# VHH binders against F-box protein 7 (SKIP32), part 17

Target 1, 328 residues: F-box protein 7 (SKIP32), of Arabidopsis thaliana (Mouse-ear cress) (q9xi00)
Amino acid sequence: MTSDALTIPSELESALRLRTVQYFITKRPWLDLYGVHVRPVPPFGSTSRKPHFDPALIHRCLPDELLFEVFARMMPYDLGRASCVCRKWRYTVRNPMFWRNACLKAWQTAGVIENYKILQSKYDGSWRKMWLLRSRVRTDGLYVSRNTYIRAGIAEWKITNPVHIVCYYRYIRFYPSGRFLYKNSSQKLKDVAKYMNFKASKSENLYKGTYTLSMSDDKIEAAVLYPGTRPTVLRIRLRLRGTAIGANNRMDLLSLVTSGVNDEEISSTEEDILGLVEGWEDDETHNPDIPAVSHKRGMTAFVFVPFEEVDESVLNLPPEKMDYYVTG
Below, E stands for the ipSAE of ESMFold2; O stands for the ipSAE of OpenDDE; V2 stands for 0.75 times the mean of E and O plus 0.25 times the DockQ between their complexes.

## First folded at step 6 (VHH; framework vhh_7sr4_2)

Design K7 (from A7 with Y110F; at its last look DockQ between E and O 0.56; V2 from the best seeds 0.00; counts 0 for: pae E 2.1 > 2, unsure alone 62.3 < 65)
Fold by OpenDDE, look of step 6:
Structure K7 (fold): chain B 328 residues (1-328), chain A 123 residues (1-123)
Amino acid sequence: as target 1 above (328 residues)
Amino acid sequence: EVKLVESGGGLVQPGGSLRLSCAASGRIFSSYDMGWYRQTPGKQRDLVADITSGGDTKYGDSVKGRFTISRDNTKNTVYLQMNSLKPEDTAVYYCARGYEEFPDSGYTLFDYWGQGTQVTVSS
């Protein structure tokens, strides 16, 4: 039984020396340019090709080293867009370093070692392939579910038994840390996004939770604590999918369960609500006054909206204009 | 943006009456539930009364029999008639618009709030 000792690449050893990958929120991105000598990235595979004279003025004026630094600070989706500009940019974006950083950030909860193992075993050592093919929750926007229900109205004079359509939304913002923000509201996306994009300060009905994404079946387990005199946990099961490879822009809502929680349990698990409810049955409740309820309504799929597209999103339209909204 | 504007608050003697009004902006007032909450400094906001789009009403235990919530959809206004007022009813009263967060369980979530109106009951 020859224990195939997976040779930890030298890069992994260097990464292991780097303790806690703190969220590189570089408050001063220009400091990252200090002392950085970036070698021109030769086009992948063409060691011998004559320096292709790029006639574009921008390439004449912008050194390759600076171009590299600019790209190093771009979000992965922007890198994708940049790759469509010209051949030079396309080749530059293919640099594994950009995708490595993106991958390690996206799946930071798994740890560096586990990410390298997965990289080698499932994605042939290609960070770009891993980025495109491995499921991940997007963190550059909001997942939004639009839900409607019919409500009875008050009979007024000539109208007997009016019915009304009520529209409300579920909003989720995921973080790479395994935390997420949850909001249920009839407010429009553009208004809610203002509160959810910035530090979850003083908005009403904004809740914090924890989530996990499975490696095998693209399922998300999430839990949120509703604070108050009767603390309630909302357990959310989702399935991540995409309209295209690497998009991860849809989530199916599989289960929505509310359960009662004891005050003593909450005090002991302040930050890991998902851990608290781990192993609970769907009908399980820890508060006799609050029955466990498995909800069957309001189960519309989530659509991802990048923060950059929030203002232009069709989700901002009134219900009258979205009668046949299809999530795709 | 939906705006709620409360009016009718003020100073009243014990045993007196007040009528609060809340005017809502927007075209879809009739579709939503409306509610009144009250809050005293340092305490949580408590439900006083709510009314569904269908006209069903619910009251806090402390105000049952004394307060009446009603709505006029033609005026986009919800009212709170407060009778037999007590010093304990002194608070800032807030109007709120809500909907059923879970339509199958009947839990109402309020997500739009007015600025509040002060009600003071004192001799």
Scores: ipSAE 0.766, ipTM 0.908, lowest interface PAE 0.8, mean pLDDT 84
Fold by ESMFold2, look of step 6:
Structure K7 (fold): chain B 328 residues (1-328), chain A 123 residues (1-123)
Amino acid sequence: as target 1 above (328 residues)
Amino acid sequence: EVKLVESGGGLVQPGGSLRLSCAASGRIFSSYDMGWYRQTPGKQRDLVADITSGGDTKYGDSVKGRFTISRDNTKNTVYLQMNSLKPEDTAVYYCARGYEEFPDSGYTLFDYWGQGTQVTVSS
């Protein structure tokens, strides 16, 4: 570790600006949290009976207390980078409270009591084990599904040509709150990533919804509303998985269903669309002019792309440089 | 990168004609649906006309019989011939490119838009 040991994440610097003054005078809580295993041994060879003033004591106490409170709010990636900065930071991020805070943020919809119950029953009381092994959606990037089809007007099965293939993407961004953003677009990942936030919710073809993740089978239930003269709900069912334990970087698209909603339903549940459609059958519609449709095309698995990798992702490649096509 | 550039807008007298052009960049123009929309101040964009990759056309009710959409895949260009123009046709006209949001649905989602060209029908 060389250059990274000297680099502080920008998120840490932002947090310091927000909370710097509030933390200067607090006690040093990390000594109680580290226990004997992380406390430094006393220096050897001290034989002075005279009181010794250490000019650095005030500076050491103030920075440690501030750093502790900042670290308690960091994302897991930033905690990993912080542990590489120096030995002092490494000891600080080994505090079990950092793993506890990461878990409580990641599963905030369950609340503190339920998370403690799960911790004890399934993860042997270890916050670190829970963070590493319990399924969670990634919220530090986008899940992207790349889809292709051949447009009407091509009827020859003997010829495949990239210039006749439509390529489009499904984009999902999850938030720990149980809300998510959905976009269907032929625009590339690098062009849409900066608009995948709630401030840009009025952007074209960007929709807000709610989701749940079932811990028993890693299934995600999600729904968004398509407004307009023919209001339609899109129900999305996914299965979370990963390329390795705890990666959570893949999702299978299990079903994609559109159904009509009536005007009374729209006005009463605008911010909880998933609750509105709870218990609906796949063929159910509440507007007979908008039949329920189970879509069978465009079902390619989602790949997670962290925000820092968006510009260099292979998902930005033009259609003529793609390895695989869906011929129909 | 896909770019749509409109041209042919301007000021015209009632009863006159204009021909709008939209030059599209990109290697897959012939695979996509193209369309024209218009927007008056204080209103949402309204469909004027669209044309599928296979050449099928659809028109808004207020322009049917007066406007004609066409495309030339060799020039990557879509056209809107506007005849018998009325003051109500005054708007910014936008070129758009789309695809089927749900394959098999028959509905086109337009997700690339031009910068727009002003058409004014006055006096």
Scores: ipSAE 0.482, ipTM 0.784, lowest interface PAE 2.1, mean pLDDT 74
ESMFold2 (binder alone), look of step 6: mean pLDDT 76; pTM 0.760

## First folded at step 7 (VHH; framework vhh_7sr4_2)

Design L1 (from K4 with R97T Y110F; at its last look DockQ between E and O 0.51; V2 from the best seeds 0.00; counts 0 for: pae E 2.4 > 2, unsure alone 60.3 < 65)
Fold by ESMFold2, look of step 7:
Structure L1 (fold): chain B 328 residues (1-328), chain A 123 residues (1-123)
Amino acid sequence: as target 1 above (328 residues)
Amino acid sequence: EVKLVESGGGLVQPGGSLRLSCAASGRIFSSYDMGWYRQTPGKQRDLVADITSGGDTKYGDSVKGRFTISRDNTKNTVYLQMNSLKPEDTAVYYCATGYEEFPDSGYTFFDYWGQGTQVTVSS
């Protein structure tokens, strides 16, 4: 007499509800990396726009490296539940070398020695505590600033001076290496996200640069060069924050400064714009034709959108729907 | 979907005139800024002229006094009247449309471009 296998544990089912897990199953980035496309068997009688999955398939299909990446995105409560699923997941959540590698990758620009000092002084020697609590930029999506202003419209014989809303976005993608991508565009998030990478072909209005994050006050310094016959540096200063501890899903825009750059000053690589402007004051003019300007508008705070949520984000809504949304 | 279609380029003698036109569609024309840029061989695109939705104009130093930008919101068209043409004005001329990236400063960022029209000024 043969009995069936045990049913799926409830904790595994809960972990599979996370949007990050759904993204890895649907996108299959680890399969794309190795040039292999293996799909889960779809349910009987239905084919969907994305592959359907059973909870057990996550355990069977994911390479260990992707499983670690999924766990690194979980909040502490979900990690506790995941550790009850099976021996492999419990070992992974408890493995200090996994958390060490995640931390050293995330804060690689500080270097190993400095990270060990911080680990001991602020996180009680726990790499897991450091990963969960220390501020870091998110690198699994885009930070998006939606900006609007009002413009007078064409007067029709039935309408007196209608008002039109102009809407544009600032898009930022950070990399753990200290590099970042910046795009200023009227295109919607769902149309932009696929081109926000260093591998994209020539993409118009996509700018590359470097950034720094200060551990003491969560400030970010970043800069890009707008090229042309009147080249202009845009210096961006931000403060990282979150809607919950460890979320790191918001950034306040502290300053936007534009300043002209002389041809002799454009001698470094385009990615080293922070080095170019090192020591500049915000009101310091280097090209008299393009004086330094500290801007006061177009500075809406950034909201983080994970790549798995870009198609469904409310940031894709038209201006009239977003303009009527009351924010706290 | 934003589309810009240029016309009016061609060959002209020094001292002559041309009028470039750019028809725009896919956004509310009266709400956005328009501009003309030109590109000479081996150079970056240079600003020739721009005109805001409110009608304020700006010109590059080398064309000031000779070129005039204007817009007709009923035809969704921007024009560049080019007078007293010089051989140095030979270039591909591009129409562009954009918005104020910094609304309090009047700085226009141009995010859509036409295919360009050739202007040649022969001696």
Scores: ipSAE 0.400, ipTM 0.711, lowest interface PAE 2.4, mean pLDDT 75
Fold by OpenDDE, look of step 7:
Structure L1 (fold): chain B 328 residues (1-328), chain A 123 residues (1-123)
Amino acid sequence: as target 1 above (328 residues)
Amino acid sequence: EVKLVESGGGLVQPGGSLRLSCAASGRIFSSYDMGWYRQTPGKQRDLVADITSGGDTKYGDSVKGRFTISRDNTKNTVYLQMNSLKPEDTAVYYCATGYEEFPDSGYTFFDYWGQGTQVTVSS
């Protein structure tokens, strides 16, 4: 029984050692009073070239150390934006540390060791490359799908067969933890976005679920429980895609299956609904009163909307004013 | 923004009748389902009755045969005629508007709610 000593890759050791590296505390006596140690920005050692004096006020006023600290607190997409501002910022953003943190956070469910293995084996040890090329659900916004169907209305007076268009939206918010929030609503994105959090437990039609993203085929398996007198699990299969590399801003809906769940099963697995339905056939139900149904309607693709764009999103427009989203 | 305003609640003796009304504004009323729910303090909100845009109705088991839901699209109003009221019917009644996520599934999701109207059945 050869104990395969999981050789922590040297980089992990180095990263762990970096935590212990006594950063030369720039003696800021006033910060010492508060126990705050500002890590010195390692001198961009290699560019021997004459410090290109950037005349921009921001470069004069913002020390490199502070710039680094600011960037360290930025979201990856913001770092991307920052890299477009100037050369200095572009180079600063390239620091592997920023991308490491982003990657480890994004794929935290795999664990640190597994992420390093993947980094070395598939992405040549480049955190930035892994961030850009490895599929991930975005957590900085909502995935939204607009669905419409026609319903017959009540015949009144001279109108014998009125038809109405019903429009509703599906909202998904993913979390790095493997949890997600699901909401179906006729409400506008800007209104729904305010309540798409785990603390908003009292919001109607907000459901909690769990999901997994496959590493091989960009498929997402997700499950959510519809509470009520007839407990029903919704199994969602999605395919993650993007309009650009690293965007991950589209999801195709592959299947929607509703199945009955018995009360005993629910009580035992309140936190892992996906685990509960793992291995279930599409026609499988655990409540005889609730048949398993594979839904074929309402299968519109999801588009991602960052939180920062929620208010300005075209999805807030009434259906009659919205352009057909060509989810190409 | 969709607004729902309930009216018609009050105190009634057992065996009496009430008619609740809910006026809806802010959306195409005729396109969506309407429903009545009731809630007692400390308990979950329960479906009393719903009516689809097509006029199909569904009732809670406890109110079948006694309550009737109807709608007038010209007035953007849904009604709940409550007959043969019982003390057990005492609750706050809420009007709601909704839709089916899955067409023809029978699962209606309600998005907007009124403030509720108190119905008290007591001798």
Scores: ipSAE 0.500, ipTM 0.799, lowest interface PAE 1.3, mean pLDDT 83
ESMFold2 (binder alone), look of step 7: mean pLDDT 75; pTM 0.754

Design L2 (from K4 with D56S K58Y G60A; at its last look DockQ between E and O 0.02; V2 from the best seeds 0.00; counts 0 for: pae E 14.1 > 2, unsure alone 64.4 < 65, placed apart)
Fold by OpenDDE, look of step 7:
Structure L2 (fold): chain B 328 residues (1-328), chain A 123 residues (1-123)
Amino acid sequence: as target 1 above (328 residues)
Amino acid sequence: EVKLVESGGGLVQPGGSLRLSCAASGRIFSSYDMGWYRQTPGKQRDLVADITSGGSTYYADSVKGRFTISRDNTKNTVYLQMNSLKPEDTAVYYCARGYEEFPDSGYTFYDYWGQGTQVTVSS
């Protein structure tokens, strides 16, 4: 079985060699009126070592080489933002290398070879296209579902049945590795976000799980193990969607099922809870004391909140000030 | 060990009524949520109604207006009054004790279950 070493396409090698992109100064009369010189996109592989004078302070202070290095360290969404700053930055960001790295990181579980196959077969060899069009869970923030219900207060006195609005949140943080963190809490986003990491001390109600994203229907299968004397697995089915192409900033909650798991099974599959429950029927349980239960409460859609927006998010508002719908 | 014992199930004609009871063993009944689930063969167990320790109630859409859940803490018993029964209500009904992992988390875990009682609605 001759391991067909997929030769990295020569285009990728050329892109990696592009340390400095030289831009030709194109005179655009309408821009000249503002003292702005727009540089044309250099052809792929063209490196010009000639220093180009740019009247913009930022271009004078930041050499192209450094700009490239800065961009190489940016997250994909930051690159997207950067592309809106100026034409030079837009062209720089189009370097396939940046998108390759982003894609390979995002879909690392598939492996490098499989990603290249998918790239060629479905996305015409364009890493940027793949990034924009291929569904992925976002890992640069949290998916948050806000749920509200009315709870009757404990009437200490027969006369006033105080009704309280209770608000709780479901938090999910995904990782490219196929792992995710799950938390159900009444705490606000800004408080929870600080502890939504694998290094965080065993905080109460933070659970680890595994997930898969289907390539065909944007469905996510996820499983979380609740540890304890009666180990229970939570099976989560989600549908990934977005408000814009490439946003992937919404998830519909399709189902929540809790089932019993055998202790022996847990010991054998410590790292892949989803694999453990793969193929299970919805009514299946492996603990006779813990029946499979389909949950119908708290099924509101998830909204994605980038880490950078956590503090300013409307989700931090009290229930009295919150809109009924959190529109992303 | 907490034991839940359901009673009150049986055969009833469409439009009829049944009252299910679930007696819970243990000292701290008032601190727990109680729920009624139902299950048909080959299907998932679905929540029909629950009542919190504070007395708040929830009903599935399919039973709203017809079923009423209540509890008597002095008797450690939860009740499900089922009125206007339909053939679609035919199932095994289970009583469950629930708890919140975190106060006011809004998510109730049910850890103790009864053996179930059969409710059959047929002409």
Scores: ipSAE 0.017, ipTM 0.244, lowest interface PAE 7.8, mean pLDDT 79
Fold by ESMFold2, look of step 7:
Structure L2 (fold): chain B 328 residues (1-328), chain A 123 residues (1-123)
Amino acid sequence: as target 1 above (328 residues)
Amino acid sequence: EVKLVESGGGLVQPGGSLRLSCAASGRIFSSYDMGWYRQTPGKQRDLVADITSGGSTYYADSVKGRFTISRDNTKNTVYLQMNSLKPEDTAVYYCARGYEEFPDSGYTFYDYWGQGTQVTVSS
């Protein structure tokens, strides 16, 4: 490790405004492993005593091999920002093993052999190229579909009725394992995010399922089991897209189909809900009391929100402050 | 904000009757589905009965023919008439408000819950 690889001047101070550098300093996911603590830089205008920032402190506290390990745990967005900090960080982010680990984690359901075949056939053997160009679901946040409509009393006549803007949300959290969580709720994103995990045993209306992503057309096939006295499976078809290359931050909702499920098909240990419905037609049901239904409402596209942005997301705004104002 | 207040629970002998009420606050009560759930110690909440905004009803098999759900949209209230009560009906009964899981799916998603009212059926 050479000290001339780091730029000591005020460029590092400007780089501290980057979320990536702030993440390294404040969240310190691996610094505690080595018993090293770096004090956070206080915000501008703070009444706190200013720390004496030493630009070489990060360099001296973390040797090159430990920096590699820390960067191997970062998300690709943070890697892009890290490569802009200095030449040493840029060289670190270029490590092909780094991108290999990210790719194998993201597409773990295909397995190592299949991923290598795809790498060689479509991405010229470059793990970085594969990471940047191949579609992947985001697993570091929630996909959120916000649906709004005016709720009017059905079959009731009144001289004046209040106009209510009803807002409800579909929440999806994907896992690299091929499992996902689904919740439909009027609760805001900031209130729901803490319950979107497999250990939230007290969370009501949180449903579990499995999914696949097709590399050829970016379609997602997903299925969720609704247990209870009226057991059903919800089959969800989506198309993954993004606002920029590699963002993967949007999904179009192509179809929603609910079908009845019989008691033999229900299992508390079922790990492959999508496999259960393999080959089912859209009008198929295995409980004649529960017909198959193809749903036509609540089909707004999903927007991805990273977990670190949940509290500040515009999706938490009340209906009267949203882009879609309905006048009555 | 929506608030659901249950009432009408209590102690009753087997074969007796109780009528539970759930008063709902908030706008446009008539547009929501309403339901009753019950929970015994150590178990999850189970659906007892529900009633859609259009008046369609559903009952769990264990209560069919004994329980009747109804609603009064002018009073923002849903009722559960419980007849021929059995010891296995002993539970905390919760009122819930919701709407279809998807607007045209026919399966209700419940977003607000009451605090519950105890029903005890003992000899």
Scores: ipSAE 0.000, ipTM 0.168, lowest interface PAE 14.1, mean pLDDT 71
ESMFold2 (binder alone), look of step 7: mean pLDDT 77; pTM 0.777

Design L3 (from K4 with S105Y; at its last look DockQ between E and O 0.47; V2 from the best seeds 0.00; counts 0 for: unsure alone 64.9 < 65)
Fold by ESMFold2, look of step 7:
Structure L3 (fold): chain B 328 residues (1-328), chain A 123 residues (1-123)
Amino acid sequence: as target 1 above (328 residues)
Amino acid sequence: EVKLVESGGGLVQPGGSLRLSCAASGRIFSSYDMGWYRQTPGKQRDLVADITSGGDTKYGDSVKGRFTISRDNTKNTVYLQMNSLKPEDTAVYYCARGYEEFPDYGYTFYDYWGQGTQVTVSS
């Protein structure tokens, strides 16, 4: 591990943290500029419906910091190809300052000191290696779980309707701050995605909470207030994984538990529901009229969909076609 | 695509009756829960009544005993029979389609809504 990170003076570390936070808060031109240059409709003769990026156009239009934001969304293989495009891209991909800023933003809840310790102990002092290999939730899209069930008295083999099941989705959006959004809806992904933000306060069935990600086992703990006539908390436990190393594009649903809370607890802890239930057993309830229930239906794994792919996702297909294309 | 179309709203005198209808599109209508909500200006939507796919009904306290929800799955239609109407029943009434995330918890999420139909109770 390099001794330079361990010998940084305290006032310099404070200045670096302030500068890093100010940079992320004040430098958001990527979203506005990218919206101008990104096209969802492919050129004539293309069979792809995905947005096209022309790396040469992006290179000419973006400051180095925003070009790095593009690179931070790429898998390791694609980063290798990007470093071969031109001299500027090669140097930008190798600049450790940009990778440091990405890491400190992505794991900001741990703080700067803890992230430096992890960097040295597990990633050999390389911010780029840490970004590519350390598990992180994706915050540039939605995690989506499609679920079905059959209502009692409707599931008959003799009925002529080929689809007589309820189909609904769970939608999760994580933020680097440790906040997240949970939405439960039978509406499909392209109709929901525009409402998955904190400004959409009128969105039906949108719940706000906090989460944690454990580095040691990739477990996510999250909680929200759940609707009903009496105060109820929904505790959500997930395990982050991916289709390839570093993809972070899947989550297994480990448990869903509803538990009663009393009015005094909600009044005193409403902004941190996860903290309220810290240390609770799975069968614990603080309102006997709302027993703790570990739900076993609707446990389909989550699939990540980047915001730029929402309109073309297979998750928008009708249920009869989607069952052939979605892995649980 | 799911569409909900309400009808049957209008003006009625106090003590009168009115029947709302909601036509729903889609082949799997019988699988979902249906409900009626109402909203007055400046207030949140209130549940008026719901009916599960199995026919179980639930009513808001202010309408219990006066309103009756029913469904006809052969016509993809849900009804709200409103009797003994009062001026405080004046509102826009919305039809909604819902489901339960956790059937054993018993809470219905409504996420498809009609455009609403005005009910006005006055002389």
Scores: ipSAE 0.579, ipTM 0.803, lowest interface PAE 1.4, mean pLDDT 75
Fold by OpenDDE, look of step 7:
Structure L3 (fold): chain B 328 residues (1-328), chain A 123 residues (1-123)
Amino acid sequence: as target 1 above (328 residues)
Amino acid sequence: EVKLVESGGGLVQPGGSLRLSCAASGRIFSSYDMGWYRQTPGKQRDLVADITSGGDTKYGDSVKGRFTISRDNTKNTVYLQMNSLKPEDTAVYYCARGYEEFPDYGYTFYDYWGQGTQVTVSS
């Protein structure tokens, strides 16, 4: 069975040739007031060699080649924002190359060849379509779940049965590599976000794990190791969903299972905790002192917060001011 | 931001006593669990004692019967009374605030720590 070397589609070459996109100038009288002439952008693929003069200063000062290079370095969501600036930018952003890069980065664990196969078979060869429609964990922010529980307080004077509400958060940061960071904390999002990186892995209650996203059912399997005298693996099952197409901004918590793991197993698989627990039953434990427990509490859904919105997020509000309902 | 400030550490002779205090900032002290940990250079922090919001206490095996953890919610303060101190008790003692990620399992996580107070037991 001759492994048909998938020839990189000729479209990639054509996309690379689109470096010299000439834009049509659209007269914007309001810009003329500022001495800026905006030229209309020609449609993608138009061979019109006529230099369209864009009166906008940014278009005068920024060559198309440089604009392309700038966009090539932008994150996909920023490209989306850029497309809203003007017609020229909108058309520029439509270059398949940008979306190719984004897709290949996002699903790098599948490999380049597999991604091209998927592109052709499921997304009609459109990288943009693949980006929008194929499920992916977002890596440009944090998934956050807010959990609360009630605890009894100490009776003092006239209050015989005080109860307290405790709020804590689960934070997940995914990486395209299949790794993720997990943190549980009562700290606010804005504070936690600063430390949610691999360099800060020595911080308290920050754990490293591995995850997989299913291509068929949008389920995520993830596992982290709680270090300590009683090494415990946390197995997390999630369902990725979104409030809009391509948003991927919600995760339902399907299962939380803690299990004991022996020291020998940990030593052999420090980098792939998910692999370690692959095939384990929910009631399986490899440490007799640590029972396998399927947790039923603290199963609040995750909400995605982009890094740029971390400081302004409602999740930073005290529990008394927050709505307990996650919309979406 | 929650701040924890330990006090009461120092040098004491074997068999002596010390009382550590930890003052916590914030309005919701009573809702959280409080704990004392100790650490020696090069070793991991070990639980000395913890007290829940409900007043339930847990102690490390090495300190059971000698140490007592208590809290005063009116003062936002947790205390560690240490009696019959031994040289092995020499460490930096840390106050911590904790909560339960898995309320159904009863495992307490600590995410706020004090700067620590040195306790030295020596003749």
Scores: ipSAE 0.731, ipTM 0.895, lowest interface PAE 0.8, mean pLDDT 84
ESMFold2 (binder alone), look of step 7: mean pLDDT 78; pTM 0.771
ESMFold2, look of step 8: ipSAE 0.566; ipTM 0.793
ESMFold2 (binder alone), look of step 8: mean pLDDT 78; pTM 0.777
OpenDDE, look of step 8: ipSAE 0.661; ipTM 0.866

